# VHH binders against q84jc2, part 125

Target 1, 232 residues: q84jc2
Amino acid sequence: MSKMRNLVEEKFLEFYESWVIQLELYLHQLLIAHNNNTMSETELRHLISKLTTHHKAYYTAKWAAIREDVLAFFGSVWLNPLENACSWLTGWKPSMVFRMVDRLRKSRVVLVEAQVKKLEELRVKTKFDEQKIEREMERYQVAMADRKMVELARLGCHVGGESVMVVEAAVRGLSMGLEKMVKAADCVRLKTLKGILDILTPPQCVEFLAAAATFQVQLRRWGNRRHYVTHS

## First folded at step 7 (VHH)

Design xa26 (framework vhh_6qgx_2)
Fold by OpenDDE, second read of step 8:
Structure xa26 (fold): chain B 232 residues (1-232), chain A 126 residues (1-126)
Amino acid sequence: as target 1 above (232 residues)
Amino acid sequence: QVQLVESGGGLVQAGGSLRLSCAASGRTFSSYAMAWFRRAPGKEREFVAAISGSGDYTFYTDSVEGRFTISRDHAKNTVSLQMNSLRPEDTAVYYCAAPEGFSWYDLTSESGYDYWGQGTRVTVSA
């Protein structure tokens, strides 16, 4: 059975398709910059700024959408099954990006000791924050078997049901909790990205961003090949 | 050669306190995280606590959160585990662990560490 999309899903789907296209264009520019050592620092910083702005735009749109329907993001119809399977609280797992940074260490790009130390601190911090959110999410999930959810389940057993207001209130309560978790996760994502970019030099930032964008784009491509998904 | 030597283990009554120490030798670990693991009788080794290179960040397994405190002394090249409100279920051999260098792996996993101490036994009586 085809899943019916609500208005939030449709709008965000359109947004995300456009956003991904733009990401691919930026990826191309990042790769050119990475392979061209003739670009000035100013040019590199400008490119980095474009990417950071692009990511900020995503979260701006996301946060606007989750205020309307956070549940849409726990079954993101704009993502293929592979992308969804790899999602942590409606997005990429913050600790994952350090794999991209690790690539820098193994490449011809040399990180100075001071950078390595800072990255280690950031990694630990990120992991700590990530775990805090996971624990909070776990508590939230356990707490889902509360009076409101029990009532919702009970109502589901009756054709005529009881008050629609009770169901609506239960759903709202659930959504509010989830929204809080999602926003917390996104904050960790943004802080992690900012932290990494603050530690790296402009050329290193370009390489990092290229790696991250590559991963995201390739994941989507791989998923689309495995699963016939049409978003348009 | 890098060596880790744990100390401070012993017998303690439930509700009591114990402080473990791990001395690192062979090289400096000031830039890298360090951790404590433990192995209870009949169980696999599990993560207990970790601390960042600077000491600014710490995290714990849920069962010890609020009771145990990990700290480090860079001058002495040591990491410590203050264990308060000890429980019989805390009985285990406690191991100090350190990575060879900067690691991108999970610090809550054994795979995140390359060097291990011989362990120090902690027994908590009821």
Scores: ipSAE 0.021, ipTM 0.381, lowest interface PAE 4.9, mean pLDDT 86
Fold by ESMFold2-Fast, scan of step 7:
Structure xa26 (fold): chain B 232 residues (1-232), chain A 126 residues (1-126)
Amino acid sequence: as target 1 above (232 residues)
Amino acid sequence: QVQLVESGGGLVQAGGSLRLSCAASGRTFSSYAMAWFRRAPGKEREFVAAISGSGDYTFYTDSVEGRFTISRDHAKNTVSLQMNSLRPEDTAVYYCAAPEGFSWYDLTSESGYDYWGQGTRVTVSA
């Protein structure tokens, strides 16, 4: 409910809805460029630049928001339940984008051996970075179950000035840990996207970005079409 | 014809060490990750370790991390698994695996690999 939403959630909901509308507009431009192949390399680079700037704008807004309230991103009101269920540390799983790269192997534009080698190494590096973050998250969850944290939770049942301050300090520490993890995951996402775009030619970048945007838009539409009425 | 041949298995006492080797023939896999899987008696096949094409990135299942080390030699077209501090639960047939090409499957998934060796048996006694 609006009464239960904080200002960070309301502000990011407005931002995200506008951001998705613009993503759909860019997707239409990518599909036109891909299907007609009438654009010059300069025009293709300009379109690719618009998409990369659009994604950077998302992370700029997200990082500002998580600095204020990282927990808003673990139960996001701007995402439907399907989008939330498919999230890995508040966003898409970095290795997932290599499924979009697989579409290029089935397309008219063939990847050369040097590109395949670089993409394979990037895929494995991305998985390595993911596992490092997953281990850190597991350590975070274990630390939350530590005897001291359990004891602080018990003390929090007795509403009093001194115990309230100690519990609030612990909660701030937990939020800072989550912010660190989310930013680390987002850095892997951005490095993976940049790495792929650096390896691909402009026409291949257009195909990749179109596939990625199509998947993102489709997932949102499928979630919104579910027969169960939720978050209306 | 592509072939992967494992060697180095045997009987060893708990706490002992073995080095497994996988020799590839018919093509090179220098651009692709390769993996070791194992199948214990009465169990399903499970992931053990993987190494990137460059050799810069290695992966291990939790139960072997710190005890096993995967490595590769591009000149010999081989992937090795150094197994230290062996435990009875490490008893299994060990398989070498390689992909045909780029795969969207996770490195730890059998589905990501197209070429498999026949396996080498490792038995760890108390």
Scores: ipSAE 0.467, ipTM 0.800, lowest interface PAE 2.5, mean pLDDT 86

Design xa27 (framework vhh_6qgx_2)
Fold by ESMFold2-Fast, scan of step 7:
Structure xa27 (fold): chain B 232 residues (1-232), chain A 126 residues (1-126)
Amino acid sequence: as target 1 above (232 residues)
Amino acid sequence: QVQLVESGGGLVQAGGSLRLSCAASGRTFSSYAMAWFRRAPGKEREFVAAISGSGDYTFYTDSVQGRFTISRDHAKNTVSLQMNSLRPEDTAVYYCAAPEGFSWYDLTSESGYDYWGQGTRVTVSA
């Protein structure tokens, strides 16, 4: 392992690279479907289902990995510096999904009144849920900065069995708290995504998913080019 | 024509309270989130609070969380902002904002709102 990565980081890096390649293939299918107004509702629903399953696979893999090492997701080695700079609690910020849409803002997609009402409710609810998690994370960060943690960090410079055990217990406690908060953030992500897809028609879902995937893929490509130029 | 008219501003001492009201005419906004923004002397406009169409969900900027309460009355076509524990830093002109239609812009972005009132002035003395 060229960067002395731990096993969790190595396994998730391999998973994530494959997951992104498949996302790009699905994006291609979404763009074809969006340009062809001849696909049946059944065909569009099948494509949307493939994307939904793909995102669920990501969270299944992520939650298994954070059980072993949640810290791997803070400053992830499988993300480039630009992707890491844009992360909110180890992933996309849920409310950002409502902002990804200079593409949809100029679209011919007409939302009916019932959809508008539900989307507006979801938009405010998503911001409320985000703020609740941010307040919990802030309280957690304050607890981490508590004098007891400073003292444990100080004790960790002494090589003795008992001080090592105390530090290990503290790290386990911190990891459990972080895992809970990351899962809470991921639940808001999944509820926001499901909420939008439940409100939109299949053609609108395709357009939305295409916009979201385009942003994600483009962010990765821009960040990868920047990193390569800087280090080559 | 659509118009938003704010009222309830005035001069209060630190620790005091004010209730701002925004009356909408020419259109209802019952399906849309509406917001309050403010502009302090010498500063740009900033987000204060938003309320969903139903009134079931609210969102506040951190500096007013716990002190301000946004509410709405669909029958009167009004949005209100109850401001408690006022601080000198709350001194600003307060604006009511509403969208023309659904917007994908962030809830806190001015770009998401098309209709704005002329504002009501709040001055909080030390």
Scores: ipSAE 0.486, ipTM 0.797, lowest interface PAE 2.3, mean pLDDT 85
Fold by OpenDDE, second read of step 8:
Structure xa27 (fold): chain B 232 residues (1-232), chain A 126 residues (1-126)
Amino acid sequence: as target 1 above (232 residues)
Amino acid sequence: QVQLVESGGGLVQAGGSLRLSCAASGRTFSSYAMAWFRRAPGKEREFVAAISGSGDYTFYTDSVQGRFTISRDHAKNTVSLQMNSLRPEDTAVYYCAAPEGFSWYDLTSESGYDYWGQGTRVTVSA
């Protein structure tokens, strides 16, 4: 059976499709910049700024959407099954990006000791923050078996028997908790990205962003091919 | 050659406290995270706690959260584990671990570390 999409899902789907297209364009520019050593620092910083602005736009849109329906993001219809399977609290897992940074270390780009030290500290911080959120999520999930959820379960056994208002209130309570978790996760994502970009030089930032964007775009492509998913 | 030497293990009653110490030699570890692992009888080695190079960030396995505190002394090149409110289930051989260098692997996994101490035995009686 085909899943019916609600208004939030439809709107965000449209947004995300456009956003991904733009990301692909930026990826192309990043790759050119990475392979062209003639670009000035000013030009590189400008490109980096474009990408950071692009990512900020995503979260702005996301946060607006989750205020309306956070549940839409736990079954993101704009993502293919592979992308969804790789999601951690409705997005990429923050600690994952350090794999991209590791690529820099193994490439011709040399990280100085001061950068390495800062990156290591940031990595541990990111892990720390992830674990905090995971623990909170676990507590939340355990707490889901509370009175409200029990009431929902009870209502589910009775066709038309109980107040729609009770169900709605329970769902709202659940959604509010989830929204808090998602926002917390997104904050860690944004802080992690900012932290990395603050440590890296402009050329290194370009390489990092290219790697990250490549991974994201390729994951989508692979998933689409595997599952024959079209969102347009 | 890098060496890690644990100390401070022993027999303690439930509810008691114990402080483990790990001395690192051979090189400085100030830039890298260090960790404690433990192996209980009949069980696999498991992550206990880790601390960042600076010491500013610490994280723990859930079962020891709020009871154990990991710390480090850069001047002495040591990492310590303060264990409070000990339980019989904390009985294990405790190992200090350190990476060879900058690693992007999970710090809660054994694979994240290259150097290990011989371990120090902690026994908590009921």
Scores: ipSAE 0.030, ipTM 0.519, lowest interface PAE 3.2, mean pLDDT 86

Design xa28 (framework vhh_6qgx_2)
Fold by ESMFold2-Fast, scan of step 7:
Structure xa28 (fold): chain B 232 residues (1-232), chain A 126 residues (1-126)
Amino acid sequence: as target 1 above (232 residues)
Amino acid sequence: QVQLVESGGGLVQAGGSLRLSCAASGRTFSSYAMAWFRRAPGKEREFVAAISGSGDYTFYTDSVKGRFTISRDHAKNTVSLQMNSLRPEDTAVYYCAAPSGFSWYDLTSESGYDYWGQGTRVTVSA
């Protein structure tokens, strides 16, 4: 269910619930635009801009929150268990978004050869960036078992101001390391989104954004359905 | 008919070097990632290295990082693997692999590649 929430968790929970409601409203607009062939290119670009601004707002709020408490984003209380199970470094895995690009293969507006080539290069670049971050995470986890960390844990078993100060410094260092990795992962997410939208035409962007938003909203609903059923 | 032909394999002593080459015909792969895999006697194929269509991004399995270098020549439709500081455990048949199109599989997965060469044998003596 729930655990005791700190101020950062309560504030971000309130933000996230409002953010998702607005995402659902944008999804409605995207679906209308996709089904209606009458919107101008300028109108489509405006709608796409609203969605990109909405996603940027999420990362602005997230980065402010992780500066205060990065651990709140590992097993987040504002996400249900299914959403948390699907997370990679506190968010969606960037390379997975290319599975949604497959929807455009059957689109009425066909991807041209030049777009496919650019998408392939972006896919490989995204994988390259992901592996760099995964190596950093592996190094972080290995550091947790390092002789120095084991020694600090031993010292923490004894009362005294000196050992408390040393342990607190180490914990702060670990939190800063996690914050850096989360921000790096988010930068890959934003670069991947921007890259895809730069390659696609406005109608294809609308279809892509609609598919992504639909998946995000539906995943939340599926997870919440399970949660309410198991609540008894 | 698409064909990948590997060359450059042979017998070499530990610490030596070999350069493998893969020549593609029947189609260009200039916009697609290509990879090298290897299979030691009695074992399954494993990923060795991959290079993006642009050549800007390269990937290596941990055991060959710093020793092997993958490169490509778009004009010749060729992918090469420079192998330095060879070890007996590098003994294997080396295969060149290319996709038939855009793939959702990781570039380190055999499942992502539809075209394979016959392989070139590399034997590293102690």
Scores: ipSAE 0.458, ipTM 0.783, lowest interface PAE 2.3, mean pLDDT 86
Fold by OpenDDE, second read of step 8:
Structure xa28 (fold): chain B 232 residues (1-232), chain A 126 residues (1-126)
Amino acid sequence: as target 1 above (232 residues)
Amino acid sequence: QVQLVESGGGLVQAGGSLRLSCAASGRTFSSYAMAWFRRAPGKEREFVAAISGSGDYTFYTDSVKGRFTISRDHAKNTVSLQMNSLRPEDTAVYYCAAPSGFSWYDLTSESGYDYWGQGTRVTVSA
C-alpha cells in the first residue's frame, strides 16, 4: 500500500535527495584529498568546513521540519528500509562512528597517545549520553500507555466531534515529547562529530569524513538495490 | 604483564555493605574505562558497573542503580565498587575488567575488556 505523503514528508524528501547528491560530491572531493598528499592544510580545512557546514544544514532543515511534524521522521519515507532499520532515533547512532575512528587507528593513520586518550574519553561520554536518551525514550514509551493514550485508543472506536479535539491534543503532547528526544539525540550526534573533528588533524579529519560519508552513501545504495524504492 | 587483583569480598547480611577494590599492575589504565562484572551461581557473567578513564562517567546495570557506586583512584591505579543495601541476589563472584586499549565496543559487554581479575566472592545472607 502506497503511503500518502504529507507536505512535510514531500518537502523533506526533496531536500534530502538534494542533500545526498551534494554529499556524494563532497565525498568525491574527500577521497581525492585523502589520496592526494599535496593538499595544503588550508585546503584541507576548507574542505572540512564545507562538510561540517553541509551537515549543519541538514540538522537545520530537520529541526525546522520536526517542529511541523516530528512523526514524519519516525517513518522517514526518504530513506529505504535498510537505512530505516539502521536508524536510531531518526538518525545515525553516535557511538557507531567510533568504528570509523577505530578504522583510522588500524590504518596508516598514526594517532598520538594524547589523541587516543581524548577519543577514548569522548567515546565513553557519547555512550553515556546515548544511554541517557535511551532511558528517557524507554520512560516515554512506557508512559504512552497512560491515560491519554488509553483515551486516544478509546476515541478511535468512537469518532465524534469532541473526540477530535481530544485526539489532537493527545497527538500534540506525544509529538512534543518526541521532538525533545529527537533534538537531544541530534545534539549528541553533533557533539560527537565535533568532538572527533577537534581531536583529529586535518588529514585525519578528511579520512574520517570520507569513511563516514562512504558508509552513508553505500548504505543507501545497498538498500536501494535490495528494495525497490520510489522517491517520486 | 597486566594483572588485576580484586579484594574486599566476604560474607555479609542482607542490607549490609561491602567495598570491593581492584588493583591494576603492569601498566596504567588511567586513560581507559574499567568495569566490574559478576557471576552468580548457575548464571552467566553479567555487567555490573563501569567508569570512564577520567572518572567523570559511570554506568550501572539497572538492578544495582542507587545501591552500588563505582569509583577509581588514579594515584593508586585502583577501581572500587561500594556496595550498599546488599541483597541475596547480589551473591556472586565479582570480577574486575580493563581494556588493552582504545576500543569501540560496548562498555557494558565483556567483549569490551581484555584483562580480567581472578574474582572476589561476595555472599549475601538473607
Scores: ipSAE 0.046, ipTM 0.561, lowest interface PAE 3.0, mean pLDDT 87

Design xa29 (framework vhh_6qgx_2)
Fold by OpenDDE, second read of step 8:
Structure xa29 (fold): chain B 232 residues (1-232), chain A 126 residues (1-126)
Amino acid sequence: as target 1 above (232 residues)
Amino acid sequence: QVQLVESGGGLVQAGGSLRLSCAASGRTFSSYAMAWFRRAPGKEREFVAAISGSGDYTFYTDSVKGRFTISRDHAKNTVSLQMNSLRPEDTAVYYCAAPTGFSWYDLTSESGYDYWGQGTRVTVSA
């Protein structure tokens, strides 16, 4: 009943554990920066750059891993059940981050009209792109009930030599499709993040990033408390 | 006070075309998305189409894709819905909707909009 982890899962688990630890450290710095109005713009930009680099590193690692086994990310063993339940195509849902921006707007942060307009456009764009991917995913899922999947189902009944090759080919085809979907989703995530950061001022970026990181870290903590999960 | 006034509804035969228009007054909506919803007899109000502030992005319910086109004119402060290849199932009261301001809510949800027109009736005969 214990889920066996493959090599990709193990490697990414190790990576992600380290990555999250570093994220928490950056979160601490973001919070300090947010609460300290004495930091220079240069310092703030440097901090923002560290965070963006950190996120880029995640996707670099992820994309390398999904080339090997994209299926590992649809049952991410490095995440707790709560985190997994909140996942959209193996990550955070792009449209959700605008709630963080909305928090800024409703807080003491003052957004100028030009920023508001740009954020609104970005929100709509993000939603548009998100829906496009969802439609493609739906189409893909419907297509899964094709001849290849039927062959996979047949293998459950009869294991033969030729059947193994057919199954492997079917799985490869499926994986390739999923990989495309995941990459597309990640591109929307990255574009959305970049778009927001391009619109916000450095202080606003710090606050936004702090909020986002807080949410991510807290979600993990909450999930871990609710579900005894050991990542070793 | 913000007002939305729909026009262009009427009786049309199946396969025909109709263009709805919504005029906004009281404040500018140029920066915010606008939408069309509809309520068919005996059914709940449903999302039809939305357009971003700039007009660069549009959303449609699946049943109208390829047939309906939403557009906006900033100079006139109007949003339009060109309806082609109309079907009897398109029969409904069509409503124009706009938000009070910047919102993060789903553009396909009624909750994303605060101002509503009185509606214009579209009847498509077989």
Scores: ipSAE 0.026, ipTM 0.364, lowest interface PAE 4.7, mean pLDDT 86
Fold by ESMFold2-Fast, scan of step 7:
Structure xa29 (fold): chain B 232 residues (1-232), chain A 126 residues (1-126)
Amino acid sequence: as target 1 above (232 residues)
Amino acid sequence: QVQLVESGGGLVQAGGSLRLSCAASGRTFSSYAMAWFRRAPGKEREFVAAISGSGDYTFYTDSVKGRFTISRDHAKNTVSLQMNSLRPEDTAVYYCAAPTGFSWYDLTSESGYDYWGQGTRVTVSA
């Protein structure tokens, strides 16, 4: 059956609203855990596992949706204009989370030298992976300006079954290219998140996840307020 | 007490090669990225290449990709820049740079680095 832009958008909007509500509930639990010295390491690991599972659920739903319509994730209807403006390849920029990690060095939890070394290497690796994806995006944009693509765009102005087939094949190819790049970016996000959590202790993981969730929730709130006051 | 000393610069004709070396003393930088920058006569300092602490990840400015290779030797506490297919536009003083510690910074920005060498001069003739 045909894949429709509006159906993908409607389905993901419903999913995302529920996902954000659950994220806020988890943020509340993370903040309680952060202020509670009686919580065991086992209890903290269980809470961290809930957050990790929650983030994995997002990517499972996202990858199912982009298979159907990757363009729904560029200028997403479930995000406000500020959230969309801050997006890098349909999501958060992986290297930016290291600013949150840097703040952990200055908080009550102290990072030992071994952790600092591993985080520094992960930060540089994450930047390397980002640049590789940015180069693929540049190549994609250059390909749009190539003579063959210009000719295909010209053919799209003419009626005919043969021209329609050629244009459809080209559009499918473009969508597959974008899907591959978005998945590559999401893989960098997941590797970065897992890498940080593998390096940090459970209390440090709780603080990191609380900071990340707070930023995500606050960015949404700032954008919703700004959008409300700017449009009449 | 921390010092970075560059060597290997000189005069070479277009199409030639040079290998620059940076020797660090007073501190090891095994966990931190190190970089090469250059300053052409009458111009601002610009990024050339960077290498991660492990040596596994390298970064290059577009104009030198495929021609320059950055590497490091932890045992000798050195970082090197192999420059091939040199062009007159590569004429500059080349500087080695290292950070003071872990902090958020852009690997391609001068502001990310606190320790700098005195530079080594590279002149490429037409």
Scores: ipSAE 0.188, ipTM 0.633, lowest interface PAE 4.8, mean pLDDT 84

